# Ledger of designs, part 9: VH-VL binders against L-cysteine S-thiosulfotransferase subunit SoxA (soxA)

Target 1, 259 residues: L-cysteine S-thiosulfotransferase subunit SoxA (soxA), of Chlorobaculum tepidum (q8kdm7)
Amino acid sequence: EVNYQALVDADVKAFQGFFRKEFPDVKLEDFGNGVYALDEDARKQWKEMEEFPPYELDVEAGKALFNKPFANGKSLASCFPNGGAVRGMYPYFDEKRKEVVTLEMAINECRVANGEKPYAWEKGDIARVSAYIASISRGQKVDVKVKSKAAYDAYMKGKKFFYAKRGQLNMSCSGCHMEYAGRHLRAEIISPALGHTTHFPVFRSKWGEIGTLHRRYAGCSNNIGAKPFAPQSEEYRDLEFFQTVMSNGLKYNGPASRK
Short names: E, the ipSAE of ESMFold2; O, the ipSAE of OpenDDE; V2, 0.75 times the mean of E and O plus 0.25 times the DockQ between their complexes.

## First folded at step 1 (VH-VL)

Design t2 (framework fv_teclistamab; at its last look DockQ between E and O 0.01; V2 from the best seeds 0.00; counts 0 for: pae E 15.3 > 2, placed apart)
Fold by ESMFold2-Fast, scan of step 1:
Structure t2 (fold): chain C 259 residues (1-259), chain A 121 residues (1-121), chain B 108 residues (1-108)
Amino acid sequence: as target 1 above (259 residues)
Amino acid sequence: QLQLQESGPGLVKPSETLSLTCTVSGGSISSYSYYWGWIRQPPGKGLEWIGSIYYSGDTYYNPSLKSRVTISVDTSKNQFSLKLSSVTAADTAVYYCARGYDYDSSGFDIWGQGTLVTVSS
Amino acid sequence: SYVLTQPPSVSVAPGQTARITCGGNNIGSYSVHWYQQPPGQAPVVVVYDDSDRPSGIPERFSGSNSGNTATLTISRVEAGDEAVYYCQVWDSYSDHVVFGGGTKLTVL
């Protein structure tokens, strides 16, 4: 009998240990702040932005949508326990369905189950609802379990994606966000992979609006010359599952501002 | 502008529960940008963190006190509270409530004035 | 559990520079916050996140944090700076807010 959780825990230790060794002066929690953990000037500008965060209206709109009655009298609030403070529950492996369920997937499944149309992926209302849920979930720890063989298989698919070289530039997520983390690419600094999922959704100045993790995955795919997968595809859900497991022990710190 | 004020009994008998409240004024306790905590200081000694509560309701407690401490929030009264059970003379201290930023510094930027709680018979 | 070590006292004459250290294993990987506690008063944050100052705190207060030592530096010390100074970190491994033992700054 294989103890899958022990195998995963060893991976987490190795992954987090890599970043502690490469960046000995960066606190573990601060990796969730991405580039702002590595660059003092960018961090100062980011702190000034967070004093009056550009996503505040998105959080307010998300709260309104979360409580807005569906045609049947229910609402998104009917689908989520703890008043919607559920960021720490996602993503998870659904043992019955044999697939990874993300927060955005659960939001749209709630809507469809109650006779409403799903929100479009990546931005807009789905990002606003996700931002609201993230805001009221601040302080919840990442604690994603990988106990079954089926969950471990999904974890391994995400791990394979993360380490695989792809696209015209023949690059992997690990090549960019581990080997080259903290290096300058023209005017940009490459973010560390640790903590990548703990701060979403994000208001990016480059987008001019709030967006989801899978929108970022698509953008990263385009940047290396690879065709992106669809948002909420098995590939991106498994990738999110793997990356979130790598952040086990960190606190959720979303929504957030980014350049 | 935002202020914190501790309140509660100044004298508690050994073995009883110490109960304190912190009233937030000039701002809302239901802001998702902040967390709220309790710190104590025995006479002539240093600062000791008791615990913190986040907007999500998640709590983090000093391991040395975890079995005895409960922190809760009442958003309708704009207050958060501390209960420390089974007190002894070692729990005699000035108790402070404080506000922190969890996405910035994990430190405490605003403190209450403190309230002295003496544990004696 | 994680421990922060401060010298119990530092003495300095008015106008001189005071340096208060906070020692911790790999403390450079933690965000260090500094609190000033004048006699009989509540603590006030004077430096947060290693080197940032809250509004209203004079520039003569500064902080640094690298390796195993964080330092609070107070230049042009004034009598009103006499207080106990505490360093503080949040330890993500234990989910514990850790304070140093405090350093009493005496201005002679």
Scores: ipSAE 0.007, ipTM 0.600, lowest interface PAE 9.7, mean pLDDT 85
Fold by OpenDDE, look of step 2:
Structure t2 (fold): chain C 259 residues (1-259), chain A 121 residues (1-121), chain B 108 residues (1-108)
Amino acid sequence: as target 1 above (259 residues)
Amino acid sequence: QLQLQESGPGLVKPSETLSLTCTVSGGSISSYSYYWGWIRQPPGKGLEWIGSIYYSGDTYYNPSLKSRVTISVDTSKNQFSLKLSSVTAADTAVYYCARGYDYDSSGFDIWGQGTLVTVSS
Amino acid sequence: SYVLTQPPSVSVAPGQTARITCGGNNIGSYSVHWYQQPPGQAPVVVVYDDSDRPSGIPERFSGSNSGNTATLTISRVEAGDEAVYYCQVWDSYSDHVVFGGGTKLTVL
């Protein structure tokens, strides 16, 4: 019998080992801070910004949305345990549905199940609610399990996506976020892939607003001239699944501000 | 400042191929950051996207025109071109070339002045 | 295919505020760009990425996008604002640049 968890654990070790070797002065737990773990000046500016984070109002709005009664008298709060501090529970592989379930999926599924319309996926209220959940989940350890063959298959699809060269520039996620990690590209420091999923949703200065991980994935695809996938597509969910697994052992620290 | 200028015949006969060239000045077409697109506008009607290309040659076409459209780039001349085959009167329009920026989304921030192409016998 | 819906025309008196809507299914998930096309001229982007304003575009122009509706707002409308305005998105599902039908803004 194949121990899929062991296979994945080995991958995680190798993946994190790569980054620790590449950035020996960066603590493992600090990779969740992206480029701010690599550049002291950027970190300083980021820290100043975090005194009054640009996502603060979104978190507040998210809290309101989280507790806002549905027409049936329930709310998002009714769908989640631990007072909504459930960031660490996602993503997970649903063995019944045979698919990766993300936090954003769970949010909209709760809404739909209660007769409400789903939020848009990339920004707006979904990001606000996600931000609130992330905020009250800060410090939770990333611990995504891959135990079944089906889960492993999803994991491997995400892995394949991460390493596959795509688009007009013939680039992979790894091509930038591993090979060019810490280097400047288009006047931007490329963030290490390790820890990518720990801090979403993010308020990006480029967006001028808060957005979800899958919005960022789409942007990355566009950057390399590849067709973006739909938010919450199997492709992006699997990618999120893989990347989050790779960040096992880190702590969730969302929401966050990014350039 | 970067400028775009359309050029080509203003009259094309039915069933022939419409050929236009967009000359980019004030900047290089050889950029990974931008799409180079063609948009047309029939007289008195709205805008219709024809297609876009990266300087690398990868293209995206309007599905309704895909079978007839070819967009290409000539980096040596700092130009990109449009060919639309088997034209009919329905292809009469002002044709614009434009630069598309694409970080998170695709919009066109620089446009040519447009050139009218009439399909007539 | 993804469809953007605009009203054919909007009329406003000088000095007043014009609002041009662009409807689309979950358009709030998209980045909406707005173009101004004066008569006989090429389109010019006036708002991009929902609410960002290019250099040289007056602050009177602003954009918002949520739910199923994006809105271009033009405050203190001037005669020179009379034009056709188009919204546009990139539909990643179909790899298609999609324009709205355009809205003729008439300044009374």
Scores: ipSAE 0.000, ipTM 0.477, lowest interface PAE 11.7, mean pLDDT 93
Fold by ESMFold2, look of step 2:
Structure t2 (fold): chain C 259 residues (1-259), chain A 121 residues (1-121), chain B 108 residues (1-108)
Amino acid sequence: as target 1 above (259 residues)
Amino acid sequence: QLQLQESGPGLVKPSETLSLTCTVSGGSISSYSYYWGWIRQPPGKGLEWIGSIYYSGDTYYNPSLKSRVTISVDTSKNQFSLKLSSVTAADTAVYYCARGYDYDSSGFDIWGQGTLVTVSS
Amino acid sequence: SYVLTQPPSVSVAPGQTARITCGGNNIGSYSVHWYQQPPGQAPVVVVYDDSDRPSGIPERFSGSNSGNTATLTISRVEAGDEAVYYCQVWDSYSDHVVFGGGTKLTVL
């Protein structure tokens, strides 16, 4: 029998080793802070911003939505254990469904199962609820398991997606976020891929609002001239799964502010 | 700097419950970057992990001890605790508390001084 | 359950190089941590994540990990290096911390 977890753990070691070699003075835990991990002055400025973060109202709105009764008298709180402190449980591979389940997917599945309309996927109330859940889950370990062939197949689809060059610019996630990490692309410093999924949802200054990881995926696809996949498509869920596995050992630290 | 200190009775009778507390000073136990662990060492023998806890209450236990062990955290007191029930002479050891950075990439980077617990009549 | 195997002892003359091994099936896929425990003292991490050193640990402590063997290397050994050394992994499959049995380094 194949030890899929050991194969995945070797990939994690190589992936994280790449960034540790590229950024030897950055603590592993700080990669969850994106570009702010790369520069001491920027990190200090970011920490000052975090005293009054732009997403704070979104977190409070998310808390209200999480606890708001449905028409049937239940709420999102009825679907999630640990008072909703469940960011560290997602994403996971569901062996019965044979697919990756994301937090946002689970939020909308709870709503639909209780007769409520699902939230729109990329921004708005889904991101606010996700932000609340992230905020009360800070410090939970990233520890995504890949123990079956089916889970490994999903992981490998995400891995292939991450390294595949796409779009009119013939670029890959890895090209930008591994090879060009820490360098300028136009007015931006390109963040290392390590730690990308730990801090979502994010309030981006470019968006002027909070948004989900899959909104970011679609935006990146558009920027390289590739047609985005649908939010919560198998492709984007498997990409999230792969990226989150690559961050195993880090801690969830969302929501966050980003440029 | 952050320091860990074990406290509790040094002598426990067989069949009773061993109870220890680790006090964290110079830093907060409420950190999303760290786990808090108990490790023991019988005299003249090697290290044995007992279990670890995150400040949220999530626990991980050594399978060989899981039926007898409870680890808890009190964030208001900046402490975490160990209870090991139904002790025998085999549970005589130096008990260490330690900080784990995260449990699949960093080890235990800060250790307490250890406290000897003897199980005897 | 996952097992880590260390030699029970290693002897080395001052100024020489000590190599302490930690054997495990496919240990190269794990992050290996090394602890120094001087006589009568608590353990101190000297290498973590295969090859990284905490602040204050001299560069003569180094580590490697590939295949079925991780190795702690102590170059230019000093009398003060005399201690028991433990390797450790987290087995993410079983959610289980595993320590090796320890290696007593004797400085002749």
Scores: ipSAE 0.005, ipTM 0.447, lowest interface PAE 15.3, mean pLDDT 86
ESMFold2 (binder alone), look of step 2: mean pLDDT 92; pTM 0.946

Design t3 (framework fv_teclistamab)
Fold by ESMFold2-Fast, scan of step 1:
Structure t3 (fold): chain C 259 residues (1-259), chain A 123 residues (1-123), chain B 108 residues (1-108)
Amino acid sequence: as target 1 above (259 residues)
Amino acid sequence: QLQLQESGPGLVKPSETLSLTCTVSGGSISSGDYYWGWIRQPPGKGLEWIGSIYYSGSTYYNPSLKSRVTISVDTSKNQFSLKLSSVTAADTAVYYCAREFDYSGYDLGFDYWGQGTLVTVSS
Amino acid sequence: SYVLTQPPSVSVAPGQTARITCGGNNIGSKSVHWYQQPPGQAPVVVVYDDSDRPSGIPERFSGSNSGNTATLTISRVEAGDEAVYYCQVWDSSSDHPVFGGGTKLTVL
């Protein structure tokens, strides 16, 4: 039988090896800091922001929402073990449902299962709850498994998405976040793909608020002239699954401030 | 409202340094995530970007000018300045300061411009 | 080294539609910004990110960008629209903005 985990492990080694070769002075772990691992001036600005991070109130609001009773007396805390320190458990492939489950998907499924309305995707309360969970999960190891054929199929869909050229710009995620990683776009530096999912959700200065990874995916799709997929669509969940697998061995380090 | 205003000598001798300052009012150079730039326009010609600066002092320059150009920022005065060394008649132009925007997240443009100041390079 | 090509001039009668083109290799893959420069004045951005308008710019101004050509369209042209119009993209390869040569719009 095919050893899918061995195929995935080889991909991880090759992907991380690309960044090790391109940025030999950057510790692999530090790629979770995104552009701030690559650029001294950006790192200086980022450290200044992180002393009084703009997402701090979002983390506090997220904690309040996490513990806020639903109409039935339960709360989000009823759905997540370890007091909500569960970022390291997501995303994962659910073998029974045959789909990738993200943290944001799990948050809204908890709400709906308890008679509450789901949060809107991408920003606001969903991002605040995600930020709280990420904050208390800092340092958890990225260790996403791809053991079954069904999980591998989802992984391969995400991989194909990441490497495929899309939209009117004929650009891929790999073109931007591997080939152009560390390039300066004046007010912005293109982030490396390695560690890309580990620091979300992010307070992005251009957004003026905290937002989710799938909001970033939609923004990147728009930037290359492609119609974005819906947040938490199969396409974006599979993409997140693939990218997070590529960061196996790094540590979760969200939420974060970004430009 | 945000306003930008150029100032500096309107006449510079060949081989000397052209020096201009942009004063920003109605907003702070250090607030928001903006670069601040210089664009020039020779009489009857098109626009040429010179370079841009972030309030931290980080700069980006037009490769054709980078050996001669220095942009600096003084956040206490809410100003940023251009120095262009070793000028020749080809540097005669209206010089504009402007704020950069990047609304799409990657592709920058210029949303607020000063009125421009003519600098003539002549002996 | 990326080059944007604009016609030097375009003439239209009042009330008609002016179309100003900006040609560039695969320009549809870039975000195009358009600036209006009235005689003796500083440029003003009239369209950004291909088709969006800043607050205060009349709805008569619109943009499109596909393939090798971006277009600024000015409907119901008024005498006050006389200006030189510049297109601009950011060139990721050379890390700097590139301006077109400008198109003088004359309302006759």
Scores: ipSAE 0.000, ipTM 0.422, lowest interface PAE 14.1, mean pLDDT 83

Design t4 (framework fv_teclistamab)
Fold by ESMFold2-Fast, scan of step 1:
Structure t4 (fold): chain C 259 residues (1-259), chain A 121 residues (1-121), chain B 108 residues (1-108)
Amino acid sequence: as target 1 above (259 residues)
Amino acid sequence: QLQLQESGPGLVKPSETLSLTCTVSGGSISSSSYYWGWIRQPPGKGLEWIGSIYYTGSTYYNPSLKSRVTISVDTSKNQFSLKLSSVTAADTAVYYCAKDSEFYSSGWDYWGQGTLVTVSS
Amino acid sequence: SYVLTQPPSVSVAPGQTARITCGGNNIGSKSVHWYQQPPGQAPVVVVYYDSDRPSGIPERFSGSNSGNTATLTISRVEAGDEAVYYCQVWDSYSEHVVFGGGTKLTVL
């Protein structure tokens, strides 16, 4: 019998080892801070912004939505254990459905199962509920399991997506966020891939609002001249699954502000 | 300089609850960078992890102890505490509180001096 | 549950090299940390992430990890190195901080 978890653990060790070797003075936990782990001046400005974070009202609105009664008297709180402190449980591979389930997917499935319409993806109420759940889950360890062959197949699809070159510019996630991590592109510093999923949803100044990881995936795809996949598509869920596995051992620390 | 100090009764009767507190000084327990934890060592035996806590209350417990363990945090006192219920002689050990390392996940870079807890009637 | 196996004791003469092994199924896929516990004292980390040394730990301490065995190597052993040494991993499968049973290093 193939021990899939051992194969995945080896990949995690190699992936994290790459960043330890390239940035030996950066703490592993700090890679979740993206460019702020690599640049002291940017980090100082970011810490000042986080003292009065622009997402505070989104977290409060998310809490209200989480507890708002559905027509049937239940609420989102009825679907999630631990009072909603469940960020660390997502994403996961659902062995019965044979697919990766994200937090946003679970939020909308709860709504639909209780007779409510799903939230629109990427921003707005879905991002606010995700922000609330992330806020009360701060510090939960990233520990995504890949035990079965079916889960490993999903993991490998995400891995192939991450390493594949695509789009008009012939770029990959790994080329940008591993090989070119810390380099300057115009006025911006390219973020490291390690810890990339741990801080979502994020308030980006460019967006003027809070947004989800899959919104960021679509934006990144557009930037390299590739057509984005739909949010919560199998491709993006598998990509999120792979990237989150690569951060196993780090802590969830969202929501966060970004430039 | 960061310092951790265990405190609590050194003698607990069988079937009762063992209660210990770790006081953190020289640093804030409310830091987003660290987990804090408990590790024990029975006399003449090896180290056994009990569990870990983040300042927001998020916990991870040793599966073999999970039904009996509660770890809690009091950020106003800069303390975190361990409760171990239904104790037996097998729970006699030196109990350490510790901080996980900012440079490596689930490694421990700062330890209290340890406190011996004996379970006897 | 995941298990780490260490020899109970190792004896070396001063100035010689001590090797302390830590066995575990596919341990090479995990990151190993090593702790030194002198008699009556709390543990101190001496090697982290297989082979990295914390600040203040002398170069005599080194580590390796591959396959099913991790090794702590202490060169030019001194009497002050006498302690029990523990290996440790995080096992993601069981969400468990796992320690080895410990190896008592005696310098004679």
Scores: ipSAE 0.007, ipTM 0.562, lowest interface PAE 8.8, mean pLDDT 84

Design t8 (framework fv_teclistamab)
Fold by ESMFold2-Fast, scan of step 1:
Structure t8 (fold): chain C 259 residues (1-259), chain A 124 residues (1-124), chain B 108 residues (1-108)
Amino acid sequence: as target 1 above (259 residues)
Amino acid sequence: QLQLQESGPGLVKPSETLSLTCTVSGGSISSGSYYWGWIRQPPGKGLEWIGSIYYSGSTYYNPSLKSRVTISVDTSKNQFSLKLSSVTAADTAVYYCARDSKYLFGSSEYFDYWGQGTLVTVSS
Amino acid sequence: SYVLTQPPSVSVAPGQTARITCGGNNIGSKSVHWYQQPPGQAPVVVVYDDSDRPSGIPERFSGSNSGNTATLTISRVEAGDEAVYYCQVWDSGSDHYVFGGGTKLTVL
């Protein structure tokens, strides 16, 4: 019998060990801060931004939406335990449905189950609700289990995506966000892959608004000349699942400001 | 190939109830997370959403029409229907049924398949 | 109630670029969809999710959406593009579909 969790735990050790070796002066938990963990000047600017974060209004709007009554008198709050402090529960592999469930997927499923229309993906109200949930969940530990063969299959699909070379530039997520982490690409510093999923949704200056992880996945795909997948596609949910597993032991620290 | 077709009387008297049915073929009304909607267009004017229904019977209505509108679904016939009560000449319009495009894992919230429309005239 | 504002008409010569705007408060946070309605016909979606095109719609049709304005751009306009164009969003705050008033594109 295969112990899938043991195989995954070995991958986590190897992945995190790569970043410990490459950046020995960075605390493991600080990798969730992205480039701000690697670059002192960028970190100083980021801390100044976080004193009056541009996502504050999005969090406030998200709280209002989370508590807004549906036509049936229920609300998003009825679908999420702990008063909505559930960021640490997502993403997870649903054994009955045989698929990865993300926070955004769960938000829209709650709406549809109660007779409401789903939010559009990537930005706007879904990102605001995600931001509110993230804000009240700040500090929850990442602890994603991969115990069944079905969960392991989803994990391996995400792993394959992460390491596969794609697009016109023939580059992989691992090539950019492991080998070139901390390097300068024009005006941008390339973020480390460790902790990528722990700080979403993000307010990016170049977006002028808050956006989800899958919006970022699409942007990264375009940057290497690859066609992006749809947000909440099986490909991106499996990728998020893999990357979040790689961050096991780190704390969720979103929403966040980014360049 | 998915097709939607409106049917019902083309002439309705003032104060009576306008009743239209949309027949869906080439796909099931109960499959997926799709809503099914009604949109109307008075002659020479713009599009106005009337309401939408999920196959379970859950509905959304345009607030300006909510007191007069009932949308229902018959999954056994693969149909959904509109009733608009207390009609006046202002309700004269081409009425369209349409599928509300929703995906489990993609963007939604637009009407991807439309019926051809049926003109309903309200007059004595 | 949420409102979308479109100019009532836009005129262009064949081969020129037409730009049709759709104004709405914080519309950049919503997904904007565009419908083409030729005279006497049902609407057809030409751009959805701000910038995506359905199969069969030529690349001359493109869209953008940021801040308070979404724009449908039609390059190298042809006589067959004459139609009324409608923008549309779902307003999750009020749970309803909002259409713009429509813009009549005239190709002269």
Scores: ipSAE 0.000, ipTM 0.387, lowest interface PAE 19.5, mean pLDDT 83

